# Ledger of designs, part 30: miniprotein binders against Putative cysteine synthase

Target 1, 336 residues: Putative cysteine synthase, of Sinorhizobium fredii (p55708)
Amino acid sequence: MLHTTVTQLIGQTPVMSIDVPGRNATLVLKIEKNNPGGSMKDRMARSMVIAALQDGRLPPGGTIVESSSGNTGTGLALAALEFGLRFIAVVDHHAAPDKIRMMRALGAEIRYVEGDFREDEVAVVERQRLAAQLGAQLPGALFMNQSDNPANPEGYTGLVDELVAQLPDGIDAFVGCVGTGGSMTGISQRLKRNNPAVRTIAVEPAGSIVFGKPGHPYYQSGTGTPAGDEVGKVLDYGCIDEGVQVTDTQAFETARYIARRKGLLVGGSTGGAIYKALEFIGAGKLTGTVVTTVADGGEKYLGTIFDEEWMAKRRLLDPAIAAQLDGWLFGKARAA
Below, E stands for the ipSAE of ESMFold2; O stands for the ipSAE of OpenDDE; V2 stands for 0.75 times the mean of E and O plus 0.25 times the DockQ between their complexes.

## First folded at step 16 (miniprotein)

Design d1 (from c6 with L5R; at its last look DockQ between E and O 0.88; V2 from the best seeds 0.85)
Fold by ESMFold2, look of step 16:
Structure d1 (fold): chain B 336 residues (1-336), chain A 116 residues (1-116)
Amino acid sequence: as target 1 above (336 residues)
Amino acid sequence: SPEERFEQAYRYLLRGRFDEALKRLEEVVKENPDHPEALYNIALVYFFQGNDEKSIETFERAIEVDPSNVLYWLWLAWLLHRTGRPEEARKVLEEALQRFPESERLKEYLERRKEE
């Protein structure tokens, strides 16, 4: 298809399978890193902006505001360019410089929160407060509020439509990352409306508070809810059959394994989802067609996850993970 | 029903399936040619597809059907300006000011134009 705009390139992403024949399962990867902004967030960003324009909350030529220095910010910058809007990204001192440069290259205006925050401190509350303040005070501005915006999960329903068309034999399970809850909710609700028997497994970093576990620091980016932040109101716990945690080591070693074994560079959260999907398959808890998403690409993590020294310095290397993955992928169910 | 087709169109919009959204909205207009909300959404779909000229034409018709919605006027003026027709945009805004002298939406739009 010949497209004339960048937002027309969002979606229609391919799928790739990894057969696990000894476990009566196939792991299917939905390749969301192929979206023009590099992540599945492009879908929700477009959805939130369209909803706001359609219902008049956002006027023509207006300003969108959001607290993000990551994939949501990139997606909103792209939508703003396409639909003739200004975008103000509210960030703090923890923002990666390259992420700020990328948003500026896409035309975003950057606003830093005020205050003196420690290097390990999360300023999420102050970012959200400033974003809400700007949305209320600037003429023609609107805070997108991704964590409490129903257009966030709605933006992922098209992903499920694509999966249904791509996998006509059906989908038995979905294993997805949970951050704000937008993609987990949007995908899981839609899948269960199609087939109430589908199993939905939400994966959060160890140290994330989404499922009520104690908070502690973690290195996985773009996923989870850290201590000091609120779980997104868009998250529908009712559409999740099981919530599980994955360690940074499990997630990152799996991303490294998939790169070496399959030639596919996936992000850290994707490594976590693949690890848990294979663990559940290996334990016989999931069979049939098990779907997960490649939420973003490993290309963004070459200086971290795919840097041996970075991993070693943080004590994240564990050769036993590759052995576990070999066992799950190539091992057989008990013959007796 | 027409209401059901309108809801389907909205969901297609949020998924970026603009052709499908347009199809449902055009079915509504086929049965009720002067449905202002359907015309408004058709105009938006054309804008999202990058078809500014059809968007302009459809907002003009939406205003003819329901001249009381200031948002249609703001969209029309903004689209005219964006497509290099600022004299026409000015005339649209002048008429809007006469119809909606106390509109906060119109005041906000004009303030943003001055701060460009």
Scores: ipSAE 0.827, ipTM 0.943, lowest interface PAE 0.8, mean pLDDT 90
Fold by OpenDDE base, look of step 16:
Structure d1 (fold): chain B 336 residues (1-336), chain A 116 residues (1-116)
Amino acid sequence: as target 1 above (336 residues)
Amino acid sequence: SPEERFEQAYRYLLRGRFDEALKRLEEVVKENPDHPEALYNIALVYFFQGNDEKSIETFERAIEVDPSNVLYWLWLAWLLHRTGRPEEARKVLEEALQRFPESERLKEYLERRKEE
């Protein structure tokens, strides 16, 4: 099919398999960084906008408002541009400059929350408050509220259809990150409808409160629920077999490792999911075809996760992670 | 049933499968050519596909079948404006104002357009 619009470029992303030696398991990466906005959030962004237009909650030529760390905002900016909408992205001062630049390049209006937040503190609560306020005050505006929007998880159902077609021998497990819960819910529910035996593992940052652990600051962005916030209503715990935590160090070192060993630039949350997937496979807890999404690309983190000085300053480096990964992926530790 | 087809079409829309959505909606129209909701959704599908002209034509048909839905008029007017047909858009809005003098949605739309 010849695509004529940017939103038509969403989906149909490739998969890449990684063999796990000595295990009856294959790790399959769904390369969602290849969406036009550079992340899997393009799917849910389009879905939420279409849903709002279809049922009349959003008028033609209206304004969409959302709180975003960048990926959702980029996806919404694409949809807004194509469908003739205005988009206001509510961000904090710690948002990655390049993500802001990308949204602006796509025509988004940027609104900053006010406040003194730490670099390792997620200001999601204040962003959501401001976004909700703007959505209520501006004529023809709608707050997308991705964490509580049923069109969020529905936007990922097509991802599963693609996977099923790409993996005719079946899917045995899914390991996904949980932020709003939309992708985890949408993918896991659909997978389980197709095959109830599919194992689903939800990964959150250490310091996230999704699975009832104590909250503390973390550097992973666009994933987890920070202390003081509430878990998104879109998250269906019923479709999650296990909830686990991954540390910033594990996530970021894994992302760094995948780049240097496999030549694929993946984001931090993806690094975490891959780490946990491999950990589970290594422990014999997951077998067969294990799927993880590459939610976004490492290109967005070249000055952070992939910057040695940035990592060192924050004490996030641990060479033991690379050794662990070598053990899982090559069957033995690589010479230092 | 038409309701089932609408639900299926809606799910396809959310997945960006506009061709499949359109197919389900066309089946409804085949059975009921003057089904305003089906026409409305078809018009939206054309819009989502980037086919503004077919969308305009379909909204015109939807209004012809059911002129009582202000949203159809707003979409038509907006699409006409978007495609560089402002005088036609104005005429549509004038007629809409006559039909829906108390419509808050129409008033809000007009206010926003003045600010542009």
Scores: ipSAE 0.858, ipTM 0.947, lowest interface PAE 0.6, mean pLDDT 94
ESMFold2 (binder alone), look of step 16: mean pLDDT 80; pTM 0.750

Design d2 (from c6 with F47Q; at its last look DockQ between E and O 0.91; V2 from the best seeds 0.78)
Fold by OpenDDE base, look of step 16:
Parts: C-alpha cells; structure tokens; sequence
Structure d2 (fold): chain B 336 residues (1-336), chain A 116 residues (1-116)
C-alpha cells in the first residue's frame, strides 16, 4: 500500500530481540523511534486530534494547543499539518533546542513560559497553565491536555495489535516508562485483556512522584511526574503490577551502552526501561518474552546523554553500569 | 447495532485503522442511507486518508440529509478552500450565514479566515 499522508506512516514499527544468556528470557524492543516524528507519541497525538475532530470539539481550520517537552509536540505538529490545523506548542526555556527546531520545521508556533527554572527542573505546571489559557482564549482552539485525555491511551492500542502479530508465541511481560501514563495504560490494559497473566512494570525516574516516592530533580525528560505536578488522570494503576524507579545514571549509561554494544540509538527513558527490564530478568523476576518500547531515539540526545563532557559535568557517568549490563547480556564483563 | 458499529469505528479511528473504521461506517449507511452522523464520519475518514474530493462529496450529501448542522457547512467550506475552490467556498459560507446568522462557531470560522 502506498501511503499518501505522513500520519499513515505512523505504526507498523519493527521489533528487535536481545537474547539474555543463561536466562529463559528474551528482551524485545518495539522500535517506536521509527515513527515519522521519531517517537511513540505520534500515535497518541494523532489519536487525540482525530477524537477532537470527530466529536466537533475541534473545528475545521482550528488550533490545537499543548504543553510538551518535544515528542508530543512533534507528533501534534505532524497531525496539525496533515489535518490543516494550527498548532501552538508551549515550552520552557530548558527544552532541547533540537526538539524545538523540529517542531518549528513542521510549522508549529512556539510559546515559552516565563520564569526562572533550573536545568534539572521541569516547568510542567506553568506550561500547563499557559496552554490551558491559550486554549480557552483563542477562538477555535483546543487544549489537548494529554495527561487527562482519554484518547491518549487509546492511541497505543494499535501498538499492542502489532506486537501480538509480531510475537505469535506470546508476550509475558511489558516494561514501560510512565510519564503522562498514556502509553503505560493503553498498552498494559490491552495486553492484560488478551492475557491476564502478563506482567506489567512501570518505570519512572528517581525523583518522580508517580508511585509515592519523594520528589527531587532529575534529568530524564518526557517521563515521570515531577514534584509539584499531579499524576495524569489517564494513568490506570490497576493495570500496573509494579512501579519502580530508575536513576538518571542508570538510564543514560544504559542508552550509551546500547549504542556502543548493539548499535541502536535509544533515548534516556528507553535506557531506563531497558536497564530495569534486564535487572528484573537477571534477578529471575521476569521470564519469557519481555517487551520494552524504544520510545524515542538517541539522535535527539547527542549533545547531552551521548556527550561525555555533558554527562561528566553533571556527575552522571558510572562505568559500573556498563559492567552490570555486560554481566546480563554476555554473562561476563567485557574488556573496556 | 448502529451504536456498536459507531463505537467500533471510533476505536479503529483512534488506532489509525481508517479502512476498518470506514467499513463499519459503511455498514451503518447501508442500512441507514440518510444517517447524517455516519455520513459526517465517513467524510472525516476520507479527509484523514487525504481524499479531499470524496470528503467534499460526502459532506455535501450530509448537508442534504441534515442542513441544520453548521459543522457540516464549515467542513465543506474549509475543504473547498483547501482544494483551491474559493468561490464555491464563499457561496457555501454565504448560505450558511443565512441559515445560521447567530452561530458563534460560524463567526469564529469567518474571523479566522480573515486572519489568514
């Protein structure tokens, strides 16, 4: 089939397996970085826009508004372009420059929140306020409010359908990142409907408050709920068997490791999910086919996660993580 | 039931399964050829698929069946503009203004068009 629209290119992403020696387990990566916007957020962005158009909340030629760190905004920019909408992305001054450039390249209007925030602080609350304000004030505008939008988790149902087709022997576990909660909910609910025995592990950054741990700043972007913000309403705790935390160091060193050892550029949140998946497998807590999504690509983080100086300045480097990963993936430490 | 078919279509749309959504909607129209909501959703599917001409034709049919929904008129006018048919779009909007003189949605649409 010849696709004629960019939104038709969303989905049908490949999978890649990583064998775990000495364990009855295989780690399967769903390569969502291959979506046209470069992340799994393309799915939910399209879903939210379609839902709003279908029920008339968004008029023809209308304006969509959203707070985003980049991935959701990119997905919404694609959807806006496709459906002839205006898109306003509300961002903070610490947003990754390349993500901003990408949204602009796709025709997004960028609005910055005001305030003095630390580099490791996410201005989520102020972004949400401004986005809501713009959505209410502009004629024909709609604030997408991804954290509370039921079309968010629904957008990931198709991802599960793909996985089921790609993995005919079944799925035993899913390890996913939790930000808004949309992907975790959408994927986990659908998996459990197919097989109630599927184990679901939600991974948040250390310093995130989703699972009731004390909040503190963290460098992982596009994942977790920072202190002072509220957990998204779309998150269904009932479909999550375990909530766990991963440190920035664990996440970023894992992303760096996967690039060097497997040749796959994965984002920071994905690094964290992979680390936790392997940790659980190594401990014998997960067996069989364990699925993790590559939510976005390391290409977006070349000047941060993949920059040794950037990592060193922030004291995020730990060679012990590579040794742990060598142990899990090769059964022994490799020479540096 | 038509309601179940609509629900199925909705789920397929959110999943990006436009062909499956269209099949369910077409089943509704087969049994209810003058169902304006089904026609409206079919028109949207065609838009999502990048088929503006079929979408225009379907919105025209939807208006014929139910001329009381201003949203159908706005979609038709918008698609006509998008496809380079501004005079036809103007005529649609003029008729809409006559039918819906107090419609805020129509006023907002016209205001946005002036800013373009």
Amino acid sequence: as target 1 above (336 residues)
Amino acid sequence: SPEELFEQAYRYLLRGRFDEALKRLEEVVKENPDHPEALYNIALVYQFQGNDEKSIETFERAIEVDPSNVLYWLWLAWLLHRTGRPEEARKVLEEALQRFPESERLKEYLERRKEE
Scores: ipSAE 0.712, ipTM 0.887, lowest interface PAE 0.8, mean pLDDT 93
Fold by ESMFold2, look of step 16:
Structure d2 (fold): chain B 336 residues (1-336), chain A 116 residues (1-116)
Amino acid sequence: as target 1 above (336 residues)
Amino acid sequence: SPEELFEQAYRYLLRGRFDEALKRLEEVVKENPDHPEALYNIALVYQFQGNDEKSIETFERAIEVDPSNVLYWLWLAWLLHRTGRPEEARKVLEEALQRFPESERLKEYLERRKEE
């Protein structure tokens, strides 16, 4: 179809398959990096803004506010530009400069939180406090509040409709990353409504607290819930069959593997989801059509994940990961 | 029922399926051409599709049917300004000020316009 706005280009992303010979499985990648803002979060950003305009919480020409220095911020900046809104992105001084530059290029205003650290709280808590304050105090402003906004998971239901049309033989499993819980919830609930037997696996970074493990720092961006923050209220644990952790090494080495073997530059969290999907397939825990998302592209990580020196300095290199992936992709399942 | 049609349209709207949303809203208008809530949502859908001219026309119709909702006036004025019709936008706001002299939504809109 011939579209006239950038937000109409969100979605309708392609799928790509990787057959896993000997395992009775096909890994299907939903290519969400093809969204105009570069990630699947374009979908939820559009959804949240449209909901607020439709119900009158956000007036014409108003201001949206959100705590984000990543893909959510980029998606909101794009939506705000398109719908004639101001966007204030609340960030901290650890935000990646290129992500700030991207939001500014799309017209976002940047607001930094005071201070770099509080002993009894994390930077994300302070960012959310400031975003809520700005939304309440500025005339015509609204804090989007992605972690507690039902339009967040709702924005992903169209992704499932696309998958169902693209995969008419059915979907046996979904392996997805969990951050706020919006995409995991929205996708998993819709998939189970269509087929209650579908298996849903949520992947978080090692060091994320979503599934009750001890918190510690991790390098994966755009996913997980760090210690000191609350798990997003939009997350529905009831639609998740299993929650698992993936290390930075596993995630990043897998992203590097996929780039070299398939020519597809994926982000770090995507590497983690692919690693766990292949591990489950290799262990015989998943068969048939196993879907995961390429949530964002590897182009944003050329100076980190795809930089040998950056990886080496952080002790993230492990050649055993490639060998594991080869074994899962090319090995045969045992009869018993 | 109209409630079911509005719910379906809302779900399509959040997915960016604007044609499907419009189809449901037009079913409501087919039965009641002067339904102000349906006209409001249709005007929003046209705006989201980038069809500013149809959006303006539909907001004008929504105001004719129900002149009491200041939000319709604010949308119309905003759209007129953005589409290079600032004299018409000023006239809409002047009439809105006469009709809604104590509206906090209108006062807030005018304050934001001064700060921009």
Scores: ipSAE 0.770, ipTM 0.915, lowest interface PAE 1.0, mean pLDDT 90
ESMFold2 (binder alone), look of step 16: mean pLDDT 81; pTM 0.757

Design d3 (from c6 with F47L Q49E; at its last look DockQ between E and O 0.90; V2 from the best seeds 0.80)
Fold by ESMFold2, look of step 16:
Structure d3 (fold): chain B 336 residues (1-336), chain A 116 residues (1-116)
Amino acid sequence: as target 1 above (336 residues)
Amino acid sequence: SPEELFEQAYRYLLRGRFDEALKRLEEVVKENPDHPEALYNIALVYLFEGNDEKSIETFERAIEVDPSNVLYWLWLAWLLHRTGRPEEARKVLEEALQRFPESERLKEYLERRKEE
């Protein structure tokens, strides 16, 4: 199909399979890093902007405001550029410089919150407060409010339609990351409408509070709910069969492993989802077609999780993880 | 029902399935050719697809059907200006000012244009 706009390139992403020898399961990766903004967030960003334009909350030539230091901001910048809107991204000084540069290259206006924050602390509450204030005070502006916006999870229903067409033999489980809850909710609800028996596993960083565990700092970006923030209102716990935690070491070592053994650069949260999916398959807890998403690409993390000095300084290296993964992917005999 | 067709179109719109959304909206217009919200959404679909000429045409139809919605006038004026037809945009806004002299939304739009 010959498209005329960049936002028309969102979606229709490929799948790839990874066989798990000796187990009655196949791990299927939905390659969402192939979206034009580099992540699955492109889908929800387009959905939220279209909803606001359609119902008149956002006027012609208006201004989008959102609290985002990452992939949601890139997606909103794309939509704003295509639909003739201004976009103000509210960030803090811990934001990844390359993510800020990308938003600027797409025409976003960057607004920093003030404050003294630790390296491993995010100012999410202050960013959200400023974003809400700007949306309310500036003429023609609207705070997208991704964590409480029904168009967020709705933007992912097309991903499930693609999966169903791509996997006609069926989907037995979905293992996904949970941050605001938009993708986990949108994907899980739609999958369960098609097949109520599908297993849905939500993966959060160790230290995230989504499933009621004690909060502490973590390095995984674009996922989890840190202590001091509220779990997103869009998250539907009723469509999640199990919530589990993954450590930064497990997530990042898995991302590094997949790059070296499979040639696929995945982001940190994707490494976590893959780790837990393989762990569940290896334990016999999941069988059949097990889907997870490559939510964004490892290319964005070359200066962090793919930098040995960065990992070593934070004590995140653990060769035992690669040995576990070898056992799950290459060392299993049929009788084992 | 027409209401169900509109809801289907809306969901396709949020998924970026503009061709499927348009198909449902055109079924609504076939049953009710003067359905202003359907015409509005068709005009938006053309805008989202980058088809400015069809979007302008459809907003003009939406205004003919329901001249009381200031948002249709603002979209039309905005599109005309963005496509290099500023004299036509000015005429649309002049008529909108006559019809909606107390509209805060219209005043807000004109204030943003001042920094041009």
Scores: ipSAE 0.812, ipTM 0.936, lowest interface PAE 0.9, mean pLDDT 90
Fold by OpenDDE base, look of step 16:
Structure d3 (fold): chain B 336 residues (1-336), chain A 116 residues (1-116)
Amino acid sequence: as target 1 above (336 residues)
Amino acid sequence: SPEELFEQAYRYLLRGRFDEALKRLEEVVKENPDHPEALYNIALVYLFEGNDEKSIETFERAIEVDPSNVLYWLWLAWLLHRTGRPEEARKVLEEALQRFPESERLKEYLERRKEE
């Protein structure tokens, strides 16, 4: 089929398997970085906009407003272009410059929150406040409020349908990142409806408060709930079998490892999910077909995660992670 | 039931399955040819698929069936403008102003158009 709109390019992403030697398990990556906006957020962005248009909350030629670190904003920018809407992305000064550039390239208006925040601190609360304010003050505007928007998790149902078709032998486990909770909820609920025995593991950054651990700053972007923020209402804890934490070092070193060893550029949150998936498989806690999403691509992090100087300055490098990954994926530490 | 079909269509829309959504909506219209809400949603599906001409035609039909919904008029005017038919869009808006002189939504739409 010849697609005529950019939003039609969303979905039908490929899968790639990684064999885990010595274990009755296969890690399957759903390559969501292949969406036109470069992330799985394109799905939920389209869903939220369509829902708002369909029920009349968003008028013709209206304005969508959202707080975003980049991926959601990019997805919303695509949807806005397609449906003739304006889009205002509310960001902080610590947002990745390339993500901002991408949103601007797609016609988004960028609004910055005011305040003095650390590099490892996300100004999520202030971003949401400003976004809500703009949504209320501008005629024809709507704040998307992704963390509390029921169309967010619904947007990922199609991802599961694709996976089921791509994996006819079944899915035994899903390991996903949790930020707003939309993807984790949408995917996990659907998987469990199809097969209640599916194991679901939610991965958050160390320092995130989603599963009741003490909050502290972390460098992973677009995932977790930082201290002082509230867990999104869209998150359904009932569909999560286990919540676990991954450190920035584990996540980023894994992303670096996957690039060097498998030739796939994955984002930081994806690195964390892969690390935890392999850890669970290595420990014998997960078997069979274990699915994780490549939520976004490493191309967005070339100046950070994939920059050795950037990593070293922040004391994020640990060669032991590569050794662990070699152990899980090759059964032996590869001789350097 | 029509309600169930609408719910199904809604779910398919959110999943990006516009073809399946359209099938359910068309089934509603088959049984209820003058169902304005079904026509409205069909018009939106065509919009989402990038078929502006079919969307325009369907909104016109929706207005014929139920001229009391200002939102249909706004979508029609917007689509006409988007497709390079500004004079027709103006006529639609003039008629809408006559029908809905106190509509805040219409006033807001007109104000936004002036800023463009």
Scores: ipSAE 0.712, ipTM 0.884, lowest interface PAE 0.8, mean pLDDT 93
ESMFold2 (binder alone), look of step 16: mean pLDDT 79; pTM 0.743

Design d4 (from c6 with F6M L13M Q49E; at its last fold request DockQ between E and O 0.96; V2 from the best seeds 0.89)
Fold by OpenDDE base, look of step 16:
Structure d4 (fold): chain B 336 residues (1-336), chain A 116 residues (1-116)
Amino acid sequence: as target 1 above (336 residues)
Amino acid sequence: SPEELMEQAYRYMLRGRFDEALKRLEEVVKENPDHPEALYNIALVYFFEGNDEKSIETFERAIEVDPSNVLYWLWLAWLLHRTGRPEEARKVLEEALQRFPESERLKEYLERRKEE
């Protein structure tokens, strides 16, 4: 099909398999970085905008407002541009500069929250407050509130339909990141409706509070719920078999490893999901076709995750992670 | 049932499966040509697909069937303006003002248009 709009480019993303030697398991990556905004958030962004337009909460030519670290904002910027809307992205001063540049390039208006926050601290609460305020004060505006928006998880239903078509032998497990919970809920619910035996593993950063662990700062962006924030209402714990944590080091070293060994640039949260998926497979806890999403691409993190100096300064490097991954993927450590 | 088809269409719209949405909506309209909500959603699907002209035509039909929904008038006026037909948009808005003199939605829309 010849597409004529940018939003039509959303979805139908490819899959790539990674064999795990010595195990009855295959890791399948759903390459969501190939969406036009560069992340899986394009799906839910379009869904939320369409829902708001359809039921009249958002008027034609109106304004959408959202708090975003970048991926959701980029997706919303695309939808806004396509559907003739104004978009205001509420960000903090620690947002990745390239993500801000991308949103601006797509016509988004950027509003910064005020405050003194650490680099490893996300000002999520203040961003949401400002976004809600703007949504209420501006004529024709609507705060998207992705963490509490039912159209968020609904936007990922199509992703499962694609996977089912791409994997005719079936899906045995899904390992996904949990931020707002929209993708985890939307994907897991649909998978389990098709096959109740599907195992679902939700991965959050160490320091996230989604599964009741103590909160502390972490460097992974766009995933988890930081201390002081609330877990999104869209998250359905009932469709999650197990919640686990991954450290920044595990996540980022895995992303670096995948780039070097497989030639695929994946984001930090994806690195974490891949690490946990392989850990579970290595331990014999997951078998068969194990799916994870490449939620965004490593291209967005070239100056951080993929910068050795940046990683070293923050004490995030650990060569042992590469050795573990070699063990899982090749059965032995590769000679340096 | 028409209600089930409408719900299916809505879900397909959220997934960006506009072809499937349109198929369900057209089935509703086949059985009820004057179904205003189905026509409204068809108009939206055309808009989401980037077909502004078909969207305009369908909103006109939706208004003919049910002129009591101010939202249809706003969409029509906005699309006319978006496609470079400002005089037609003005006429639609004038008629809407006559029909809905106390509509806050219409007033808000007009105010935003003045700021553009």
Scores: ipSAE 0.876, ipTM 0.954, lowest interface PAE 0.5, mean pLDDT 94
Fold by ESMFold2, look of step 16:
Order: C-alpha cells, then sequence, then structure tokens
Structure d4 (fold): chain B 336 residues (1-336), chain A 116 residues (1-116)
C-alpha cells in the first residue's frame, strides 16, 4: 500500500523461521528492527501519543516529555515529528552519543539532569523526577510515563494481529523480553485472548528483579528492571506462564551466533530471548510454532556485543555457547 | 452496539490500524450522522494518516454538531495554521474566545501561540 506518513510504516514487519530439526519445533522471529525508528518501541510510542491526543491530555501542537535515551526516545521523537509535537528527552551524561544524535536528527530537544559521568541509581531517579516535573510545569506538556502508561502495552496488540495473519497454522508459544512489561503484557494478553493454551515465557537478564530474583549488574540494555528501580506497573504477571533469566554471556554469544549462521544482526536482548527459546525447545518444554521478536537490530551494538575486545574485557566470551546452540539446532554434540 | 464500535475503533487507532478504525467509526456515523465523538475520532484518524484537508473538514463538521467542545476548536485552529491558512485560524480562535472566555485549555493554547 502507498503510505503518506512515516508513522504508517510502523508495523507490518516480516517474519522468518528457523527450523529446529528433531525437536518438532519452528522458531519464528518477528523482525521488529525493521520499524522506521529501528525497534518495536515505535509501536508503543505511537500508541501513547495517539492515546494522549485522543483523550485531550495532550493538546494539538503540545509537548511530550520522557526519560529515555534509548529505543523509546527514538520512537517518541519520530511520533512527535509526525504529529507536530515538541519532544523533550530527559537524559544523563551516561547516554551514548550516537543515541543522542539520533534523537536530535529527529528533532528532539535534549535536557540533561545534574549528575556525574558514571551511571548510578541516583541518575535514574533524577531523570524520572525531572521528566515528571517538566510534564507538569510546561504549558501543554505531558510526561508519557511509559512504565505506567496503559497505551504502552496496547500499542503491541497490532503485532499479534500481524502474527496471526502471518502464521495461520497457529502459535504455540511466545518468548519475549521483559523491561517495563509493555510488550510482554500487550502481546501475551492478546495471544491468550485468541488461544488460552498458548505458552508465554518472559525473559529477563540475570540480575534483573522482575521475577523476584536477587539483583546484580548486567550489560543487557532495553530490558529488565535493575535493583533499586521499580517494576513497571503495566506488567501483568497473570498473562505470563513462566519467567526466566538469561545471562549476558548467553544473550550476547547467541546474538553473535545468529549473525554468523543466519546473517541477521539482532540486539542483545533478542539474543537472550532466542537462547531461552532454543533451550526450552531443546528440553522438550516447547514444541510447534514458537515466536520471539527481534526487538532491535545488532547494528546498534557493533561497538559492544560484536566487538571482540569489548566482550573479552568484560569476560563475556564463551565458545561453549555456540556449541550448545549447534546441539539444539542441528543435534550436534560438543566435540571432545 | 455503538459503544462496542467506538471501543474497537479506539483500539485499532492505538495499533495504527487507521483503516479498521475508520470502518467502525463510519458505521457509528451511518446510524447517527451527528455523533460528535465519532466525528472527532474520524477527524483525528485523517490527521494521523496525514490527510489534513479531510481532518479540517471533519473537525468543522464536529463543531457544527457540537459547538460546546473547545478541543474541537483548538484542533481546527491548529490544523488551519499548520496548513498555511492563518487568517482562518485566527477567525476560529476569535470565535472560540467569545464562546469560551473562561476555558483554561484555550488560555493555555493562546499562551503557547504567543511564544511562537
Amino acid sequence: as target 1 above (336 residues)
Amino acid sequence: SPEELMEQAYRYMLRGRFDEALKRLEEVVKENPDHPEALYNIALVYFFEGNDEKSIETFERAIEVDPSNVLYWLWLAWLLHRTGRPEEARKVLEEALQRFPESERLKEYLERRKEE
């Protein structure tokens, strides 16, 4: 179809499959990195802005505010540009320069919080506080508040509509990353409405506190809830059959593996979701059509996950992961 | 029911399924051509699709049906300005000021326009 706006290009992303011979399963990847802003967050950003305009919380020509220098910020910048809104992104000095450049290229205004050059828990609290303050004080402004905004999960229900149309033989399981809980909730609720038997598995970084495990530092970005932060209020635990953890090594080595074996550059959290999907399939816990999302592209991680020195310095390299993946996908055992 | 159609349209709107949203809204308007909330949402869908001309026309219709909702006037004025029709936008705002002298939303909008 011939679209007239960039926001109409959000969604309708392709799927691709990876057969898992001998396990009676097919892993289906929903390619959300193909969204115009580079991630699945484009869907929720559009949804939150549309909801706010529709119900009058956000006036025509108003200002949106959010604490984000990641995929949410890019999605909001795109929506603001398209809908004639001002966007203020609240960041700290730990934000990667290329992420700030992307938001500026889309017309975002950048506001820095007071802080040092080191990332710490205080900077997260201050970013949230300033974003809320700006939304409350500036005329015609609104803090989107993605972690507590019901339009966040609602923005992902269209992803499920697409999956149902693309996979008419059915979907037996969904394995998704959990950060704020928006995508996990929106996708899982809609899938279970269509088929209550579908298995839904939420993947968080090892060290994330979403499912009650002890907190510790982790390198995965755009996913999880670190110690000291609050689990997003949009997360509906009732639609999740199982919560599991994936280590940074497992996630990043899987992303590297998929790049080399399939030519698909996926982000770190996607590597984690793929790893756990294959682990569950390999253990016989999942069969049939198992869906996960390619939430963003590996192109954003060329200086980290796909940089041998970066990985080695952080002790994240483990050749045994590739051997394990070979065993799950092709029935190959680790060579003695 | 009309309430179910409006709810479906809203959910499709949040998904960016503007064609599906419009189908449900048009069914509501078919049964009640003067349904102001349905006209408002149709106008928004046209705006989200980048069809400012049809959005303007539909907001004009929404105002005709329900002139008491200041938000429709703000959208119309903003769209007229955005599409290079500032004299018409000014006239819309002048009438809105006369109708809604105590509206906080109108005061807020006018304050932002002064800063531009």
Scores: ipSAE 0.868, ipTM 0.958, lowest interface PAE 0.6, mean pLDDT 90
ESMFold2 (binder alone), look of step 16: mean pLDDT 83; pTM 0.780
ESMFold2, fold request of step 17: ipSAE 0.858, 0.833, 0.859; ipTM 0.950, 0.946, 0.952
ESMFold2 (binder alone), fold request of step 17: mean pLDDT 81, 81, 82; pTM 0.765, 0.762, 0.769
OpenDDE base, fold request of step 17: ipSAE 0.862, 0.860, 0.861; ipTM 0.951, 0.950, 0.951

